# Miniprotein binders against q56y42: the designs that were tried, part 1

Scores and structures below are computed, not measured.

Target 1, 350 residues: q56y42
Amino acid sequence: CSNNTSNITTFKPLKLPLFWPWQKVKMGPLSVSPMGFGTWAWGNQLLWGYQTSMDDQLQQAFELALENGINLFDTADSYGTGRLNGQSERLLGKFIKESQGLKGKQNEVVVATKFAAYPWRLTSGQFVNACRASLDRLQIDQLGIGQLHWSTASYAPLQELVLWDGLVQMYEKGLVRAVGVSNYGPQQLVKIHDYLKTRGVPLCSAQVQFSLLSMGKEQLEIKSICDELGIRLISYSPLGLGMLTGKYSSSKLPTGPRSLLFRQILPGLEPLLLALSEIAKKRGKTMPQVAINWCICKGTVPIPGIKSVRHVEDNLGALGWKLTNDEQLQLEYAAKESPKSMIQNIFQTR
Unless a header shows other numbers, all headers, positions and changes below count from the first letter of the chain.
F, E and O are the ipSAE of ESMFold2-Fast, ESMFold2 and OpenDDE, as the mean of both directions, binder to target and target to binder. V2 is 0.75 times the mean of E and O plus 0.25 times the DockQ between their complexes.
Where letters were taken out, [cut] stands.

## First folded at step 1 (miniprotein)

Design F1
Amino acid sequence: DSKIYVLVEGEDPEKLKEALEKIIELAKKLGLKVEVYIDGDTVFIWIEGISPEDAEKIAKELEEFAKKLGVKVTVEIEEK
ESMFold2 (binder alone), alone request of step 1: mean pLDDT 73; pTM 0.627

Design F2
Amino acid sequence: SKIYVLVEGEDPEKLKEALEKIIELAKKLGLKVEVYIEVKGDKVTVFIWIEGISPEDAEKIAKELEEFAKKLGVKVTVEIEE
ESMFold2 (binder alone), alone request of step 1: mean pLDDT 75; pTM 0.648

Design F3
Amino acid sequence: SKITVKVEGEDPEKLLEALWKIIYLAKKLGLKVEVRIDGDTVEITIEGISPEDALKIAFELYEFAKKLGVKVTVEIEEKE
ESMFold2 (binder alone), alone request of step 1: mean pLDDT 72; pTM 0.615

Design P1
Amino acid sequence: SKIYVLVEIEKDGKVYRFEFEFDSEEELRKFVEELLKKIEELGAKKIFIWITAESPEEAKRLAEEFKKLAEEYGFDEVEVRVEGDEVIVTAEK
ESMFold2 (binder alone), alone request of step 1: mean pLDDT 78; pTM 0.732

Design P2
Amino acid sequence: SKIRVEVEIEKDGKVYRFEFEFDSEEELRKFVWELLLKIEELGAKKITIRITAESPEEAKYLAELFKFLAEEYGFDEVEVRVEGDEVTVTAEK
ESMFold2 (binder alone), alone request of step 1: mean pLDDT 76; pTM 0.714

Design Q2
Amino acid sequence: SPEELAEAIKELAELLLKLGDPEAALKVAWLIYLLMFKGDPELLKEAAKLLEEIAKELKKLGSPEVAKEIEELIKKAEELLKKA
ESMFold2 (binder alone), alone request of step 1: mean pLDDT 61; pTM 0.466

Design Q3
Amino acid sequence: SPEELAEAIYELAELLFKLGDPEAALKVAELIWRLMEKGDPELLKEAAKLLEEIAKKGSPEVAKEIEELIKKAEELLKKA
ESMFold2 (binder alone), alone request of step 1: mean pLDDT 62; pTM 0.434

Design Q4
Amino acid sequence: SPEELAEAIYELAELLFKLGDPEAALKVAELIWRLMEKGDPELLKEAAKLLEEIAKELGSPEVAKEIEELIKKAEELLKKA
ESMFold2 (binder alone), alone request of step 1: mean pLDDT 64; pTM 0.485

Design T1
Amino acid sequence: SPEELAEKIYRLAEKLFELMDELEKLGDPEAALKVAELIWRASDLIYKLLEEGDPELLKKAEELLKEVEELIRKAKELLEKS
ESMFold2 (binder alone), alone request of step 1: mean pLDDT 76; pTM 0.676

Design T2
Amino acid sequence: SPEELLEKIVRLWEKLLELAEELEKLGDPEAAYKVFELILRAMELIDKLLEEGDPELLKKAEELLKEVEELIRKAKELLEKS
ESMFold2 (binder alone), alone request of step 1: mean pLDDT 76; pTM 0.682

Design V2
Amino acid sequence: DPEELKKLAEELAELAEKLAKDPEIRLKVWELLFLALEALYKGDPEKLKEVIEELKKLAEELATDEELKKAVEELAKLAEELLKK
ESMFold2 (binder alone), alone request of step 1: mean pLDDT 67; pTM 0.539

## First folded at step 2 (miniprotein)

Design A3
Fold by ESMFold2-Fast, scan of step 3:
Structure A3 (fold): chain B 350 residues (1-350), chain A 97 residues (1-97)
Amino acid sequence: as target 1 above (350 residues)
Amino acid sequence: SREELAQELFDKAIELYNQGRYQEAIDTLRRALEIAREIGNRELEARALYEIAWVYLDMGDIETALRYFQEALRIAEEVGNEELIRDIRSLIERIRS
């Protein structure tokens, strides 16, 4: 700034936002971007081949997401392999704290973490302490959303009640702004909603596997319940672990354990992949962008994984436009015609 | 409905913008603005003015952008949209800083 320069002429023009303020999604007391990002790959050596040398690239990808208005980041206390257990939360916390893009507005980031229903977490106090440990790793005083990672109803129903009381205490103590659940089916979702309501605690989110590969009767029933009860569905694996990207074939498989899953499912996805490719080409978009946009059009908040700057750049192109109703139906019909779909997570309840 | 048509025009304008077709995006938003004014929907009117302002800002027409942001702010204050009021005030301060 100089005395001879107009304030207008010294301003550098901002890029048009990828979404408008009124396109933000309400999740209980929170206002979140239409798409968030998951950090499950951070510290995951088995499925992604994570190495600490990748941290600079992950930080750049995080900053790119922030620059484009993304304010929802999903993590978990169980994310990380072996020695890197909890590494996802540690990296996210470091990136938030050190962010030049945030410039003291660290509290504008909505951090959603998930607490594992480990068999040794037998008291509500232990579950509250799990939350405190996550806050320590994240280097923040309060979470946006504290989530129960899976239900114990099918094998340890008394433990589940204790974990639910733990979520209530987290909220009452101001450690979390809202509570959510992950991998809850229609029956358990209604039960926890009703329980939390009696305790004066808002159930803001239900995180489940939801994509063009995971839009079966149960997922649609969960979505219907979420809409009825004012719960926001967070859609995880919106790209089916990469199967919906169009990058893989029988001659070009991913490394690691995913290759076995891809060999079984990918050949049965030809009608869906063809429809995704056709719409992507017609729209001048990528197949991942179309698949993520479909999740947004269904009223969910997808959380694709942060793996690289280029993946974040591509996924951000899912924002700022909408599939027509006819394009959505075309994708849904193609998915129904595909003889294969994603198997449910072993933690998914009824 | 006319309100649904206005929402479709907003979506079309963003598509045009993403294609680099800035003037067509503005023309489309002006149609949405006209509909908002016709039906007396002040919330949609503020949205249309805000989106027009952003397109002008991205095009480098800062003076026109400020004019539209100021009109959008006035209407946002009338309807009590606290999120939009905060966003517009922040943008005007950043542009004038």
Scores: ipSAE 0.013, ipTM 0.560, lowest interface PAE 7.7, mean pLDDT 86
ESMFold2 (binder alone), alone request of step 2: mean pLDDT 90; pTM 0.898

Design C1
Fold by ESMFold2-Fast, scan of step 3:
Structure C1 (fold): chain B 350 residues (1-350), chain A 98 residues (1-98)
Amino acid sequence: as target 1 above (350 residues)
Amino acid sequence: SPEEVLRKAYELFEEILEALRRGDLEAVRELLERLRELVERILEEAREKGNPEAIELMERFREIFERLVEALERGDEEAFFRLLEELWELALEIRRAL
């Protein structure tokens, strides 16, 4: 029911926090906006339909995010299809360098990149060289966060120790302000945290798949460990590759290969999509904004993808408000009642 | 027939996604091996029938498929899904060529 009590003459206490872009959250030594943006689509011709003709619009989207206080941008050295390998880093670097909005304050942007655990990266020196190559593509002298893209523990455990030493050296050499990991499960997250701590290097971030479609036992355990150890969880795929947008149904699938995944999962999401739609309508928000806001309410920093100015405009509406505990529980209950969820990341460790 | 090729490709891709959803990496490897066998069989048939367009497309499919297997072994999830997407798109082109 609506609350009909309003007293205009009485000072109402400000309810904070409301996840405003200027209400930065700590991520190790960094201060980041409560939501960042991912650049996986930049240079991805197949899954996301990237074309170089889109670059001007991507630059406008980047500037819009900056103008609205977003300072965290996530990329990777593996992003970009075929001949465009590394293109995401090149585009982000170009946009930062040319930014009219930054006006010489390029260092205020927190760039988080991820270094692939490629089988030929067998020495710590090679991993440091991967970082230097990313800095070159980004045209910056120092990264905000240098991340290991995935763990090799399940198939090449000796390589993982070498990659960890590489992260230590990046930090010690001042090439990165902070180090993080991606796709680490609870057991490996504790192991790398402890290893880095013995070397005087704090583990600042853990990036994992985390959304209303991916909030199983493992995600909750990872979040608990992050909270205990002072690690910030960066939630990727907060919209489930688009399944939580409300744009798609069994009768209206996206074009391209995502349609295969959507055919498998989307029919089993009706309870969750209905709950998202109901809360969105009640709040005057979109379903993506509600889904992203839920991730922030859980204490994570989501990084939805930038594909267009429209995507940034919509996602910015996830900030400046907060779901109630009851609304969060309603969404979580609806997710549990949904018979389908996202595919568990196959590279996520135990 | 082209319709049968497309149907088998869709079935294998859907089974791979379902196996990934279960976290069943052994099933994923077995399904990828079945896909490799299908590719080799179609390539041999294209060579026997003397269809140069189909042969070229199947050779590209084989190349991308081997990169997909390498991506899985490397733990590169983004490369794995990207290459799986490339194979699906190429399957549609192969259907037209057959």
Scores: ipSAE 0.000, ipTM 0.184, lowest interface PAE 19.5, mean pLDDT 81
ESMFold2 (binder alone), alone request of step 2: mean pLDDT 81; pTM 0.771

Design C2 (at its last look DockQ between E and O 0.88; V2 from the best seeds 0.82)
Fold by OpenDDE base, look of step 6:
Structure C2 (fold): chain B 350 residues (1-350), chain A 98 residues (1-98)
Amino acid sequence: as target 1 above (350 residues)
Amino acid sequence: SPEEVLRKAEELFEEIREALRRGDLEAVRELLLRLWELVYRILEEAREKGNPEAIELMERFFEIFLRLVEALERGDEEAFRRLLEELRELAEEIRRAL
């Protein structure tokens, strides 16, 4: 009696993609995942406690994101502190190169970097050289999106025109597939859009702080202008630096460095935290997943920061479903009852 | 005069410390932008005069200043205070080089 133990090949259930290819978001000529990841913590020793011993953990987090169809990664040439200046771009370039899961898909990764408006970048040529230096750190021939990190309009309007011409030259030279901006207000966003349009350069993205803690009149106006002009809004800090996670409350303030900001904003946030908690419980989701999903439902591409596999896993749970219009309105109502919003970047223009 | 600009920078540093004590982070944001604009103008003047030592010190000032902005955005009060003192010390070095 030959016991033919039929190897039941356990069909690993085809992990249904968290989103379908037709759910990819257009960003100019690019097609990106409905969510990206931010890399501000990578190489930042001072604020984030980065150590080189974390690189393996960051690589695992990056690979898990790619395996789940995330293809948008936001970075900046200013990311990384002191001797680790540009470390975020170096790590991202290393991880793209070493990622075996990208066999044949390396070209699907969209790197969106931001070029700082440093006071010593006085010529368009110097700003183009900043783009080349980012390409060298990333070990790639072309960027997905080259972004101006902030506007100099308030203090150096002549420098801003030079930086705008630098963006034009980056695009014309094929160093970037698309051009974007960050920390632009509604008036300055229209000006740069018109400047680029007259030169045949499409403005593809605007990156601003946008969340349930940053949805004021200005953010809604920027969103409206982006929708009218065909610009994709990238929402940074979608979790309000962790205030929207439910980990902290007025009675459970974070110990240590974040104390000041949290002491100012957490008091009176109870209606919003309650609404997030109720919806999260009803949906079988976490509060962070609900907060990120809201940003997606508003037609933005959120870029939550990642530091570990656990952060990637939690953030990936924001995909494959949508908040109802009623759930969105409930969150927005509760957010409007909150007396305080997030502080804007110092360079955020009008 | 360089002395008047430095007096204004010192006034801004004290106003930032006082705004932090009050927990007025919007005032901190506005005062930081004024400090950036002030040092930016000094850098333009130093470039016109051809003072390479002052230029190098001010470039370092702007690098540290961006870390101060990041500390504010993150709400890292301890890092913010340390970086603010480092900027104050560096502003005094810039003063001596002008």
Scores: ipSAE 0.817, ipTM 0.927, lowest interface PAE 0.8, mean pLDDT 91
Fold by ESMFold2-Fast, scan of step 3:
Structure C2 (fold): chain B 350 residues (1-350), chain A 98 residues (1-98)
Amino acid sequence: as target 1 above (350 residues)
Amino acid sequence: SPEEVLRKAEELFEEIREALRRGDLEAVRELLLRLWELVYRILEEAREKGNPEAIELMERFFEIFLRLVEALERGDEEAFRRLLEELRELAEEIRRAL
């Protein structure tokens, strides 16, 4: 029991930050929150059931993330459906521009977008113009991170070199503060790192599917190379598209579109879901919070999707604490007992 | 010949459909990459010949293909099946434009 002497003129309940400034993660020249958020679902009517009526809630979710110190938001110029191509960038740009929380400090947000390796993007100039188009949709003057969305090495190696030159030019022109890649495997990561280094451009980030459902030999090799070369791994799908939330089991499958993936993977996940549940209960946390915290403990920056205020509120609880080494091993052993893993992107390289 | 290459594309569509039916998603993933590579080669030929109609149809094909890839990554079988059929129909339009 403590005697607390309050000074009424200065005493207010202090809102403690979810993380301290020294807990921010270095990502090239950038200082980012330990967790960011992805916007794959934004504008995606086909796969995520996006409707424009959701925009107010998405904006509130964005503001909640900002209020709690989140400064990294990942999008892509290919995100959206049909004529809504680039709609995710347009929504993010609108939310940044209209943000009451930023109050004219819109440049404090680290926007990471991904430029598609479209078969018709055949010149470095076209790729620089893709960056300019993204800046226009986002209504900002400079990106935090400009990323190549996938490698063309397996089918168009000459196109890849042109796209790499485009990334160099974006950086040299000051259109991006840093450059990164997505879906690059261990061998291609070393190659692009070395190529960019010869041009005086550091490779800042490597985005890859990484979670308790996607931590095979290749993911671990990518992480090792990232650590060696000073590249930050951005982990996408840290919740396995919802399979790690505890809402689903082999006896309680989701109704609707994603049932095929869930039917193939969920039956093998009972040990992992049990381990997540036990640790969550012990810690007074949710299963998604434990799964995201595991990614952070591995030294990655996870980018779970923003879908609602509730999802952001829950995911924020992944911050401000750490799993012990024993808890991490318990989760990893349970995950390795799973007979199935997440499907990797078709463009994921060696 | 272009006709032979397009026949191979049709064969890949059937192999993808069959791999999906048996639930072999890794085979679906690999076959999709082979289809992408094949159609990329056809696009290169169309550019060499200066065929704007075929080029426009193939650019549309790749846009829809990327949505198909997203459907696979999300595990959305219904969307995947619909988009695969749309691509097959568009491949027939491409054949007629070549």
Scores: ipSAE 0.789, ipTM 0.916, lowest interface PAE 1.0, mean pLDDT 87
Fold by ESMFold2, look of step 4:
Structure C2 (fold): chain B 350 residues (1-350), chain A 98 residues (1-98)
Amino acid sequence: as target 1 above (350 residues)
Amino acid sequence: SPEEVLRKAEELFEEIREALRRGDLEAVRELLLRLWELVYRILEEAREKGNPEAIELMERFFEIFLRLVEALERGDEEAFRRLLEELRELAEEIRRAL
């Protein structure tokens, strides 16, 4: 079906890996690449303009990440809009199954998915069944990480206890190698940690919005708790929806959607954008690579989105080097001078 | 009563529109949580009374509500306004099913 594009007679020089095996990070029983990739755009026609004609490039981007040692891919059972509900998981499963690089080694990919706290998930058995449905869409036998997508504590605390029991059962039944949470605030994070610990289930990860645009007091408190309790923080939206790329400014807003947050935040970002630009020039890197590297330097695992081969290639350049302590402080000082930050998930507790 | 809670929800729709018009995204975020908290109370009562039509409509409400939350997080004002109107229309359907 495809043209043979390989050149059998071509000699290629040896390439050093973007990161060494000892630079992998611990996430419970898992060893993951220092950066992963998020798949929230896959199947999202409403907010991202997904079309199935994009699938070949998405697959090529997935293969590029894999070839460069990335083993963490984050998805969710709610990813995909309308008739494409669950499409992100279906695409990821397809790419894993079809991968030449993974032939016979599919279990080396760490699939992290999230189970939405839908109001019809009211028993632990229903939550376990959500995990089985995700495994079916992914066409794999076991998840790396099963995550509760958000806390229901603000509106349905009894439901939340049921969902916590569901995570315990997923782990006990061997459906997931590890469990995690997403969009948990500092107090609720401690509570679920203690709950799971008394049940013999370690909480391996907490996924929150964490970036140079989302590092306020609450997010730093979450990070501190993660460090104290042995929970790995997964950073989502590490580029602030593109605000940290240098592509946009208060006078150069994106066309179409996303302009509301950009209009609110970009006018105050000049100090941070200048600091990013200065460091990027000094290091021979791009501004996105500096922003993602900062997340890595803070001990988190960022999961930038995967949309194209070019974007993955650029983001992979965040690996293989480290900002100095002075450069990290420069960025953090500039970020704290910004008057506004990203909007947190409405369900994130305090 | 569910009718009183739905009247409060209708008032919240207007408060959300007003907060959005003035660009107060933190207020929009807080009001959305209040809106869902109110609707969730009605869902609990619909379950207790065994009203499957209302339950189905309210589960569909949440599916749209999640997309509204995503639109806010991504700053997509056009999608947010469209989804908010869809939710308001569905809230009227829920009112009739009670």
Scores: ipSAE 0.799, ipTM 0.919, lowest interface PAE 1.1, mean pLDDT 88
ESMFold2 (binder alone), alone request of step 2: mean pLDDT 82; pTM 0.788
ESMFold2 (binder alone), look of step 4: mean pLDDT 82; pTM 0.791
OpenDDE base, look of step 4: ipSAE 0.763; ipTM 0.911
ESMFold2, look of step 6: ipSAE 0.782; ipTM 0.914
ESMFold2 (binder alone), look of step 6: mean pLDDT 82; pTM 0.793

Design C4
Fold by ESMFold2-Fast, scan of step 3:
Structure C4 (fold): chain B 350 residues (1-350), chain A 98 residues (1-98)
Amino acid sequence: as target 1 above (350 residues)
Amino acid sequence: SPEDVLKQAYDLFRKILDALSRGDLQAVKDILEQLRELVDKILQEAKDKGNPDAIKLMTEFQDIFERLVEALNKGDQEAFLQLLDRLWELANQIKEAL
């Protein structure tokens, strides 16, 4: 009633966290939406079938995400197939610059890019120049998060120290607001945290493969370390490259190279896909929404891919509600009962 | 198995990156040759089993491999990585041939 809303002594309900887009989560010095979006498909012709004719739809998908309170967008300097290398950053930069909703407020978007540990990036100065090149492609003066895309510890440990010094310099020069890492395992994550801390640079994020298809002991250990050290875990491939969408089966595979992975893994996912389907039906949600919500329930910030307006629309439905502990356990047990899981990234360290 | 082949390919790609980081061009060439032999064997088996895509995949692999060696000899780092990325993508398609 209006009398209750105008009475200042009336009980004011506690705002409970239901993963609304405006209920930002802390990521170092940054405040980000509980879910972000990844741009791996942008410029990727082979895996994702990218064509330049898709750019208008990708721009519309980007605007839809912004309108619904999403402020975290993840890209990489290596994203884009062959001749389109760097295309993901170029497209994201164009969309931010051209955004009518952001005109004059481009800095409200948190851009997280990843710098590849290429074998010729052997000096800290070269790594800083990689950051400057990304800024040029993105057409922005400062990144939200500058990330090292993978560790060289297992095969070029001296190069890794140089790349870490590059991250320190990016931060000190104000080229990035925060620094992060991708594909770092538990041991290496502690090492870089301590290295950066000694130099006055906080490690804000650790991006790893994390989903119902990739929730092994190592991922849980990384999450535990992140919690202890105040690092936010960014979960990539929260839908397992599309395997958790419910759109595919042994008789209905995706087109293109992804079908190779799906042929081997999908037949072993029946218990998990059934559990996802049952919870989705009970909640009036889709299977992708349930899978993404599970990642958020684990305290991570998932970055599902932007491929179309319809995919963004669906993924946004992962917000504004929360799985119960019992539902989370049901999904986890079903995942453990499934004989197949995703292959860990080849650059993931110990 | 396809998973075992993928693991072997992963290992070889990691070794190529390691050799490049050390400036050991001979090691890069040796490892690329190991990858070529692995892929050629897989594609030949697919061809022998009557796989219609085997010849197309063989032709594409040979073209990419030749260009990789050319880029390496010229010191064209950008071209080398683009071609290595394409070769990796092709390796994923070749897994179907098994």
Scores: ipSAE 0.007, ipTM 0.233, lowest interface PAE 10.9, mean pLDDT 80
ESMFold2 (binder alone), alone request of step 2: mean pLDDT 80; pTM 0.721

